VH-VL binders against Uncharacterized protein AF_1118. Designs and how they scored, part 20

Target 1, 158 residues: Uncharacterized protein AF_1118, of Archaeoglobus fulgidus (o29147)
Amino acid sequence: EDFSMDAEQLAVVLLKNTISNLEMSNKFVEILDNSGSDSVYQNLWGVIYGALAVMAVNNEVTTALLDEVSKSQELSSKVGDAINSLGENSTVVFGDVNGSKGLTLILRKESEVLQNGSYPYSDNETLSEAYARVVAEFTSRSVDFIVKLFSKIDEAWV

## First folded at step 6 (VH-VL)

Design N11 (framework fv_murlentamab)
Fold by ESMFold2-Fast, scan of step 6:
Structure N11 (fold): chain C 158 residues (1-158), chain A 123 residues (1-123), chain B 106 residues (1-106)
Amino acid sequence: as target 1 above (158 residues)
Amino acid sequence: QVRLVQSGAEVKKPGASVKVSCKASGYTFTSYGIHWVRQAPGQRLEWMGWINAYSGKTKYSQKFQGRVTITRDTSASTAYMELSSLRSEDTAVYYCARGHLEYSFGSPYFDYWGQGTLVTVSS
Amino acid sequence: DIQMTQSPSTLSASVGDRVTITCRASQSIDYIAWYQQKPGKAPKLLTYDASSLESGVPSRFSGSGSGTEFTLTISSLQPDDFATYYCQQWNSYPYTFGGGTKVEIK
């Protein structure tokens, strides 16, 4: 049977399940390797998905979707093109929160750049408040990133 | 090939304003920010401010707040820096420089620079 | 503002020498870049994130350090390396530069 879904449906399923999936990093590395993407932006997107995998638990649905994408040279190529298109306009950063030196994915906005602070959070925030803000912003922007990423590959599932 | 090309030298009287342009080529203009840095003769480099070429949002050094205005024209791939109420101490070479949008909070470095624009303010 | 202090202000050296330039921040920082400037020209990025070498920069240049003390080392000085070197913090606004270290012929 044919699988057909629009970019929004794919993005919602991927993001919801990515947070619960520990095995995604290998799948995305395969997709990026097959795509021929700009190496700078290929590495950036690999790190983003790797960070998600650190926080996730296993999810069979996400694994099955990624397996299918990774086995298709055409889909991998389209993913690579989408990553290159998004990479140059992204304001995504990785940093340490409160001196732990743990990898943290932070979605940088101009408002954050304008704040007076030493690390990627306001000096007026507690660690708990900074974490809640980062998670909320990451979730919101990740939906936008994935929608744009997969809008370029959804036609290949028809 | 990435290039930033600035407008030519200016001579101004105290109290006047100057507007320097910085034309970008060889990359997607809206994927980066443009910073402005000046250097008075024999003095250190001094950061003035920057603009996000995509959003048009700006951040200025407090020393120049109220006197500096940074703008951009996405159709021309050009950034502008206007400095008002000029004083003799503003005599300097003014540089534009490209900064990345993706680096950590407040952490862009400047990988490509314009050739510089000498602004002379006579007293 | 974070103050950046470079030492020495002037350094005399010969081709083939190992040259070390120091930059001290008034408070602990994580992000520093180094630039080379030749007379009449714009600065050129050498290193960022203290130790990351910019593409196209010769491997004889290296950055190191953490906290408040950072160094730029040129392992074997070449004729093309006589210039003024500046450190810059991009840990917080406003971004600030050191006073410069001029590397001149002995």
Scores: ipSAE 0.000, ipTM 0.483, lowest interface PAE 16.3, mean pLDDT 67

Design N12 (framework fv_murlentamab)
Fold by ESMFold2-Fast, scan of step 6:
Structure N12 (fold): chain C 158 residues (1-158), chain A 123 residues (1-123), chain B 106 residues (1-106)
Amino acid sequence: as target 1 above (158 residues)
Amino acid sequence: QVRLVQSGAEVKKPGASVKVSCKASGYTFTSYGIHWVRQAPGQRLEWMGWINAYSGKTKYSQKFQGRVTITRDTSASTAYMELSSLRSEDTAVYYCARDSTYWNQLGYYMDVWGQGTLVTVSS
Amino acid sequence: DIQMTQSPSTLSASVGDRVTITCRASQSIDYIAWYQQKPGKAPKLLTYDASSLESGVPSRFSGSGSGTEFTLTISSLQPDDFATYYCQQWNSYPYTFGGGTKVEIK
C-alpha cells in the first residue's frame, strides 16, 4: 500500500468517511465520474456543504458556522481565506510514529504547527483503512482543521 | 447591479493578436470564475476557456490551447482574453461570462454576461 | 467531448402556443443549462440545471429531462419570447452548447 496521500485523495477520503448517507455518497461519485477537471471543484460545493452539515450535527460543529457556510459568498470567502492563510510554506505530512503501527498527520504554516496527531492502527487493519479512519478522527477534532482540509480540495483543483 | 463590461470592437490582420478586457462590478470579483465564449456569425456558442479570479488558474478548450491566454487583474476587477495567430475563421463576437458559485446552484453555467466584443479578422 | 444536438433548428409559432425544444446529449449527463439569445444581444440564463428556473425568469418557461434527452417548454408563447434558444452541458469539461433553436413568428 502506498503510505503517502495527495490532497485530492485526502479530500475524497474525508468526504467518504463524513457522509454516511448512501444517496449523498452516490451523488459524490456521480459528480466525480461525470465532471471534467475544472468542474470537480465547483460541483463539490454541495457535497462540501453537506459534509459540514453532517459534521455539525454529529461532531458538535456550531450552528453559527453552518449558517455562515450555507451562503455562496461566505463559503467562497472562508475557503479562500483558508487557502491564503496556508501559503506556499504549508505542508501536510504522513508518517509512522516512532516505528510503531501508527500514523502521524501534521498541518503546518511556515514554522507553526496548526494541527498534529498520532493514531495507532490494529494488526487487522490495512493502511488504506487506517488512513480513512485517521483522517475522519483527526478532522472531527477541529473546526479550523476541517476548513483547512477543504482548502486542500481547492489547491488540488486544476 | 452586477455587470460585466467589455472593451470595444477590434479589426485585426491575419497573424495578429487581440486582447479583450472584461471589467466586473457589483460583486466580489475574486469569488467567481470568468468564462470566455465566442460566436461566429450565424453559428453556435463555443466555449474557449475559464479562469478562477482568486487563484488565476485557467482551463482552455483543446481547440484554442496554445494560442489563447486568459488572465485577470484583481485590483482592477478585470479579466482578459488574448487570442494569437488570428485567422479569418476567428471573426466572431467574444463574450465573457460569470459562473455560479452558490452551493445549491453548482457548476459552470453562466448567469451574468458581458455585452460582447466583435473581433473582425481581415486583410 | 460531449456533443449537444438541438431540434428543431427553426420553429414557427404564434403567440399563445405551447413550444417545446429538444436537446440530446451524446452521453448521459445530469447538468444542463438553457439560454435565450435575441439578435445582437448576449445570451440570458433561463434554467441552471435540467429543471431549476433562474430568478426573474417567467414561470411559463420550464426545463425537464434526464439522461440524454432534455426539453425546454414555453407554455404560452409571448411576443418577447421570439429568440434563439441554446442548451449547454456543464457536466464535463470542455463545456459544450447545442446548435440553437430559432423560435420565429408564424
Scores: ipSAE 0.000, ipTM 0.488, lowest interface PAE 14.7, mean pLDDT 68

Design N2 (from N1 with heavy chain G99D S100L Y101G L102S W103F D104Y S105Q T106G; framework fv_murlentamab)
Fold by ESMFold2-Fast, scan of step 6:
Structure N2 (fold): chain C 158 residues (1-158), chain A 121 residues (1-121), chain B 106 residues (1-106)
Amino acid sequence: as target 1 above (158 residues)
Amino acid sequence: QVRLVQSGAEVKKPGASVKVSCKASGYTFTNYYIHWVRQAPGQRLEWMGWISAYNGNTKYSQKFQGRVTITRDTSASTAYMELSSLRSEDTAVYYCARDLGSFYQGYFDYWGQGTLVTVSS
Amino acid sequence: DIQMTQSPSTLSASVGDRVTITCRASQSISYIAWYQQKPGKAPKLLTYDASSLESGVPSRFSGSGSGTEFTLTISSLQPDDFATYYCQQYSSYPWTFGGGTKVEIK
């Protein structure tokens, strides 16, 4: 809960800093305030954790994510800055799914652990196959969120 | 700022049990695993087991299976290790240690100060 | 169980020396950590995942290796570095430690 609230606040700051027009910024905040807060919040953490995890585990996936946000030069820059600021002080690792054959992506930032989901092993799946699947799934969800977010911004603008 | 503080030294008779505590502070206790590792005087470190602070799931080394019980109290941010049927060769310093919770849980970034358990008649 | 063998068991060195400590696993492993322990104190993490340096650890420490042969190197030994060093594998349960290498003053 604590880390989820932090991710929401960071995403809002990144988005507001991208939108220099105060009126557009206010409209975006109204969308966040008035839509289903839980669902929007879950989607915002996806963007933040997706960007961080992609940086740590796969350069090609990081490039693809940044390419999707490149519709806004400032947003792409802010996402890049957020990723780079965590640098060597953060690590994405696989975690145990508490006694099952599974993977959990865990982002460590100093003394705080940010956990972003559990991904069970498929029967006959190797560790490398599970890892690739989890990374692809997380990246796909992050891209889907960006598309949905831009659609909501477009709707508010019109 | 992260601290693991253990209970004080114990002297036990053979056949007794001992329960050592490890109080965590400076981080979110339930986001990490706590391992127990012992070291007999002048000997190597020996892994005993771990507990998930989140859900209380445990895993024990086969050597200690049946004699060791690891528990935790989330309201007190404290982990416990109880070792039964003590023998003189159980004389050691017992450490608790924090693990990130990676898939291969096993490297320890913070350690308690250690608790000396002496087993003698 | 995976046996971890360290060599040498004792190493005499002077300040400024390059010190190399070796750890050999009885079977191939992917995950190893190195710890420093001073008398009467708990171990301190130096490196993990074979070559990753723990935050706050001086850059003179480095880990390397793969498969069954792993090394901890101290590029220029300092007075604070006289201690016992342990390797630890966490590729397979039970986690196992090496026998230790004591680095003492010459």
Scores: ipSAE 0.000, ipTM 0.480, lowest interface PAE 17.2, mean pLDDT 69

Design N3 (from N1 with heavy chain G99S S100P Y101E L102W W103Y D104G S105N T106S; framework fv_murlentamab)
Fold by ESMFold2-Fast, scan of step 6:
Structure N3 (fold): chain C 158 residues (1-158), chain A 121 residues (1-121), chain B 106 residues (1-106)
Amino acid sequence: as target 1 above (158 residues)
Amino acid sequence: QVRLVQSGAEVKKPGASVKVSCKASGYTFTNYYIHWVRQAPGQRLEWMGWISAYNGNTKYSQKFQGRVTITRDTSASTAYMELSSLRSEDTAVYYCARSPEWYGNSYFDYWGQGTLVTVSS
Amino acid sequence: DIQMTQSPSTLSASVGDRVTITCRASQSISYIAWYQQKPGKAPKLLTYDASSLESGVPSRFSGSGSGTEFTLTISSLQPDDFATYYCQQYSSYPWTFGGGTKVEIK
């Protein structure tokens, strides 16, 4: 993906990549959280090596696209608005929270909630700008998580 | 720089519930797990459970399953631990603690100051 | 649950002494941390992953061991080291702690 895509297409790619990365990250965290033993980490090395590599590349691509989109205020706003147009039967639900100037995101796939959180919202940000920033934060967290998970598997194996 | 600040001491009657807060600062709250550990007078430390500030997933020690609920508020960078159906044996100092890992299999690098919960008739 | 047994429960020592505290697990583990706790305060991390020293912790503290037997050593006891020490395993749920070793002045 590059700038031959319009804002709606970019929103779909960014959202799908973010949901995919969150789903995979949550699945691996769940496996690790339930296993807890060194032998399981060693077994996971063989199973998930390729998946982690693919997720890392996918996150690099998503980050690069977000960096390019961020250079255009108009495009960033349109991408945010496109994501914002999704309803209850989609992969995202959001709204302002409390009096604290917060953005509440509930990212879901079908009926499964993959992420539920509230995030600071600046007075000088539009809703779509705040949403795009939070999505970028999710992407950054996924990259950091994958790196740490890969290191932990390496430590257990060696 | 990293700080975990807990709410003040509580005195409760048997059968009541208590909710302790743990406010984080000096780091990105959503990147870390928060654990809850208690210590009754003269007793060992006892792990109660953890929450991922990232996705809100929780894991509880079987001993506390059904009585403990751990939640977090990402906008306030705060984790909460609620313990219900209090008994005299629940009198303890309750600590929140951060783990540096992206999953719950971890040690605790920073601790809150502790909250004394006294359960008495 | 993995049971963590610390010995001794109490140790009397003088400044300058070499102090060794032992922690035994009821089954083989790979991940253990050691904490220092002073009266009225929260525990402080000393070592993790059996032998890794936490940043800012004096080099006189060291952890070692594997399998079921682990030790924390203080090579030359200082006045600030009189405290209770706890081991913690995080290899298997639920996380469990040792009973503590109180290092007190002789």
Scores: ipSAE 0.011, ipTM 0.629, lowest interface PAE 8.9, mean pLDDT 79

Design N4 (framework fv_murlentamab)
Fold by ESMFold2-Fast, scan of step 6:
Structure N4 (fold): chain C 158 residues (1-158), chain A 122 residues (1-122), chain B 106 residues (1-106)
Amino acid sequence: as target 1 above (158 residues)
Amino acid sequence: QVRLVQSGAEVKKPGASVKVSCKASGYTFTNYYIHWVRQAPGQRLEWMGWISAYNGNTKYSQKFQGRVTITRDTSASTAYMELSSLRSEDTAVYYCARGTDFLHYSGYMDVWGQGTLVTVSS
Amino acid sequence: DIQMTQSPSTLSASVGDRVTITCRASQSISYIAWYQQKPGKAPKLLTYDASSLESGVPSRFSGSGSGTEFTLTISSLQPDDFATYYCQQYSSYPWTFGGGTKVEIK
């Protein structure tokens, strides 16, 4: 079975049937299309993790999506690995940032531990102020950060 | 009430194996990791491994790889830890403990079983 | 493996005292938890992610630190606080615990 080709279609089907939010589904499809130079596996796991993060932010049950991927022996293992690699305080939020609709960052508890380069942490800057600044930077460089985010998933997944 | 209840004390001879159970109640078992941690008399806590209750994926400490097997039964909401080729230095209290939920990976443990004393003696 | 060294190994304190326990990692880490253990009992989670207080844990307990140096502080020690305390890192496998600090009545 051609897992790489089928994985992209599976991600689209899972998002549309599980989230029931056309705007979010379209955003994930756009991410896949814009990252076409990356492997389909990396794009798939980024999309699935993004969907899980959105559902978690919305305080929804994510078991339904995980249950669907568990029907594939191969996919169930990789979902666990991808989630485990990103850490508990990492979320991806889709929405309106500074008046521009867009993908918002994966946030670790401290802004200084962001992985796509180091973000300066000002001596007089609170965590909330650092977050707002990082969010603004992320929206201006979303494509670059998404590529680096997928790289993080790939580092955990051999 | 979230609770983990372990099987009773075991006495084993060197070379035997032991299998300890950990029954979960009061939460959705399949949404959380279960860790196994041991403590020899007067010694520090020692992490052995964890299992995802959802998919059965495991991670083991290198020290125990090849001797430890962690499994779970989702229908019974029970995790198991089997340690083989027992030596006298394996005498310890063995704990199961609930990790973070499956979507929020971390390594801390919030709810602990009461412990199971395993004594290995000739 | 990341080695976790706790100090002191034992300390004697009185009810009402401020107690500080230190944990040093052999390399820089980002994630640490603290546990309380009483004789014959399982450990109890106090703090996680260096400084987050577990729900239901009294506010007199606090965690702090970063890099290689971390502390657990107990302000105004209570009778129920005489126990052994352990730190645990979960930044790198295998997860490792400190040697423990026993807080004894003076």
Scores: ipSAE 0.000, ipTM 0.493, lowest interface PAE 15.6, mean pLDDT 68

Design N5 (from N1 with heavy chain G99E S100Y Y101N W103G D104S S105W Y107P; framework fv_murlentamab)
Fold by ESMFold2-Fast, scan of step 6:
Structure N5 (fold): chain C 158 residues (1-158), chain A 121 residues (1-121), chain B 106 residues (1-106)
Amino acid sequence: as target 1 above (158 residues)
Amino acid sequence: QVRLVQSGAEVKKPGASVKVSCKASGYTFTNYYIHWVRQAPGQRLEWMGWISAYNGNTKYSQKFQGRVTITRDTSASTAYMELSSLRSEDTAVYYCAREYNLGSWTPFDYWGQGTLVTVSS
Amino acid sequence: DIQMTQSPSTLSASVGDRVTITCRASQSISYIAWYQQKPGKAPKLLTYDASSLESGVPSRFSGSGSGTEFTLTISSLQPDDFATYYCQQYSSYPWTFGGGTKVEIK
């Protein structure tokens, strides 16, 4: 499970496996389509979940990534609850809801930078930049954004 | 505290259109999708389509594509479903239901009370 | 379209009985929910994601299964449980429902 790949190679893997799994492809495309509008930040976790689920089903990936797939429904619920409760200038920490060492996010509304409050998922500059771009632009998400996100998650663990 | 309240029963002639409303309260309207599901007397539930309350994007079942239009008014926290070219087979109870708008696909946790639409000549 | 087949169509049971109803998908699915519907009322969510219990739903209800075979179990039937039960897949559009299982008094 040497899962350190450049963005180009990971994009090929995500594209190939998204297409090869019809239900995951439909889910991922729908999440991307929905995220390409003003709902980008609301569907952020859905985009991450879709890509992670495709990777887990169709690729030999790390145990940590497989663990995150099993927690994705719970994390999606937590993200939604947190966003619903956010006021202006609010920060919510999204993390290991089951007490394991999972991906942790700090989520802020609008164009503010998303930054993890816990290492190794804290202050990943590429992850924060990608999130800030998605939040700021409120445009269609690209496979490249997802690829870069997963490349950085893999880099943090390897 | 979450409520979805639908408009009252309608009786229509074949060829007419009907527009049903679904007013949401007790939650942030724009954080959920609103789906429309119908049930003809003694029949199974049938999904018609959804709308994102946030951006107004819609998705329709192929069976209803071209006859159904789903819209929303964020200032009124209300979703609407209009079905045109009504036939007797469209006689059914029409429900709105909400779906969580962030992350994975989710089931319908809250439903409206239903609106009976009767199509008769 | 994914076809959802429920069995049995009608089930007669007594209060205190363990009741199991089955839902079969025409292809493998990951996301399934179960709803309870009483005459003249809207459906009520009972379980989702195959085995998760909705908040406020009594613990006597449980969902299980994977792939194409799913079940809803009521461990000890109560008078309030006589109703029609529907499964729903939300893995692929269009979302589809089972034909229903009516649980009625023996």
Scores: ipSAE 0.000, ipTM 0.488, lowest interface PAE 14.8, mean pLDDT 66

Design N6 (framework fv_murlentamab)
Fold by ESMFold2-Fast, scan of step 6:
Structure N6 (fold): chain C 158 residues (1-158), chain A 123 residues (1-123), chain B 106 residues (1-106)
Amino acid sequence: as target 1 above (158 residues)
Amino acid sequence: QVRLVQSGAEVKKPGASVKVSCKASGYTFTNYYIHWVRQAPGQRLEWMGWISAYNGNTKYSQKFQGRVTITRDTSASTAYMELSSLRSEDTAVYYCARHGDYSMFGTTYFDYWGQGTLVTVSS
Amino acid sequence: DIQMTQSPSTLSASVGDRVTITCRASQSISYIAWYQQKPGKAPKLLTYDASSLESGVPSRFSGSGSGTEFTLTISSLQPDDFATYYCQQYSSYPWTFGGGTKVEIK
């Protein structure tokens, strides 16, 4: 069918332009609702919408503002709100990644890990810059997950 | 540095089982899927299955379903692949490989590989 | 199952040459990776998602293509590049590999 092709095109737009908006989020929700799946696809739509909302918030953060995120209460709140929009069980863990300083972002639904990612950061990145980058990379991976599901792999629909 | 170290070569008779180990180091073991891929002499690479190091969930290639069992030990940072009812055509080098995406549901490509374990099945 | 066909099976080249290796899928795919394998060694990831270069891999390696035809290019062949190269699709389960292309010294 055509839905897997549409999902791939939407993922390409999100990944290449790092631009996310409500229209793109609504298109993904529409595709999910029309898929006819009542399990994995439907149960993940809220997570995907939350991830796209985080990308939309990150689109407002310019290079000039990234240096000030940790020093600006309102920007820090916006980044925090974006992460919280991924769901109550989203988690960012600071620590070791491949022997370097890093961040691990885990998206959960209760005890289930729906998506995770580990991202090293270098000495030339501030913590605010690393945090924004981790959120953007994690959102891209969430979109990739949906594209794979809509390709009707055997595991997702037998 | 990321390393995957496999157990040594095995020689088995038809009908036997073999269990190959893959010890991971240099990264957080539970953050990645571990895959098993084999290569018979002169043949292409063949995917066998994967395991989530985090929760132990597995997925197997239909060709090996019923004969392959993949497990892991999080305290030892080690994955295992057991293949039963061995046949001569199972003679191959068996590789463990780390899932290239940091995600449980990501892209199925392999960023780091073990050195390989030769399993020879002969009567 | 998606069948992956590589061409040529063997290619002779000299240091400094531009080398191109082709991989054809039996149906349209979106996700492909390329690996390098030297005799007696495990494969090494070069590119993934058709065109993304793996960290630490020299920039002379590049992947391109879409649909059913994909290419790995080595812009200026180096002595370390004489090896067998494999493509792998991961758009549809089961994940499948090409038959390999051996790049030999002329």
Scores: ipSAE 0.000, ipTM 0.488, lowest interface PAE 14.0, mean pLDDT 68

Design N7 (framework fv_murlentamab)
Fold by ESMFold2-Fast, scan of step 6:
Structure N7 (fold): chain C 158 residues (1-158), chain A 121 residues (1-121), chain B 106 residues (1-106)
Amino acid sequence: as target 1 above (158 residues)
Amino acid sequence: QVRLVQSGAEVKKPGASVKVSCKASGYTFTSYGIHWVRQAPGQRLEWMGWINAYSGKTKYSQKFQGRVTITRDTSASTAYMELSSLRSEDTAVYYCARDYSGLFTSYFDYWGQGTLVTVSS
Amino acid sequence: DIQMTQSPSTLSASVGDRVTITCRASQSIDYIAWYQQKPGKAPKLLTYDASSLESGVPSRFSGSGSGTEFTLTISSLQPDDFATYYCQQWNSYPYTFGGGTKVEIK
């Protein structure tokens, strides 16, 4: 009863946070790949720091949602069903991963498909739990990538 | 070890109703959706509808809306499809199939053996 | 509704042949599955997400395509492969299937 959100709202927030972090990470990789000078990196510094703060907050929210989802098999099932119901033109697909059941996360942009990893799960893990774990892992990796990038720039800053 | 086992063949008269069962085993029933698909003799597969095994929420093809009802019994791990106002054109093999998972997209990884429903006078 | 059209309707082939089956959607789609059905049996999933092979399905099967044109290829036909093949979209409700392609012995 602590949460004001039902399973559908939980699913929406979880997806929105994951997609937001994916888009920000991809944008930074794109900018860095197209940048060949120190002055360009320094001019983008503030923009990257601002986005990092948003990604960190999204990661914390996603982690809290995963914790709530993990407390109840019924809630996990409801969230998974809500996710399934929301996305007829889905960006998330199930499939076999290395011979085991798993989740494949695909983000679409126009006609492009960005496949982001393959994530096996076992019978002791519900679909909602597996999905929540996958989005948290991707969110954490996105934040970690930006932090590591900043660490390297700090060393080269002067 | 995932299995979907359907009830036996039925013969019905026009205007009657039929209820086909699909007993699931080898997985957590409430974690996956169940689809119903039919195939008339020599014809293509035709999607009828779907049920969320946990919530009981359903979605039906418009062609069957008003005639089809899909339900489930979580204690028995069984899904049901009832089709009313039967016509001779409803003669088909009816299949249940598991939605691979509960996320946005679905494909049917395990199928029941099929139930032949014959509608004739 | 999204209409799925398969060609050819029937294909005669010999063991060892490369077989190609085509599926065309009436509008652009991202998700397509391919199923194999033998007489008197339920369909069996072969590929999903256009090109992902289901666990336990032989590597001679492959799916490809995007937008409105999709293909299932069997690189070297085996005796166990004589069956009817169906494509299916799950891009939107209602889910729709192709008319089927029967692969039969020459």
Scores: ipSAE 0.000, ipTM 0.479, lowest interface PAE 15.8, mean pLDDT 72

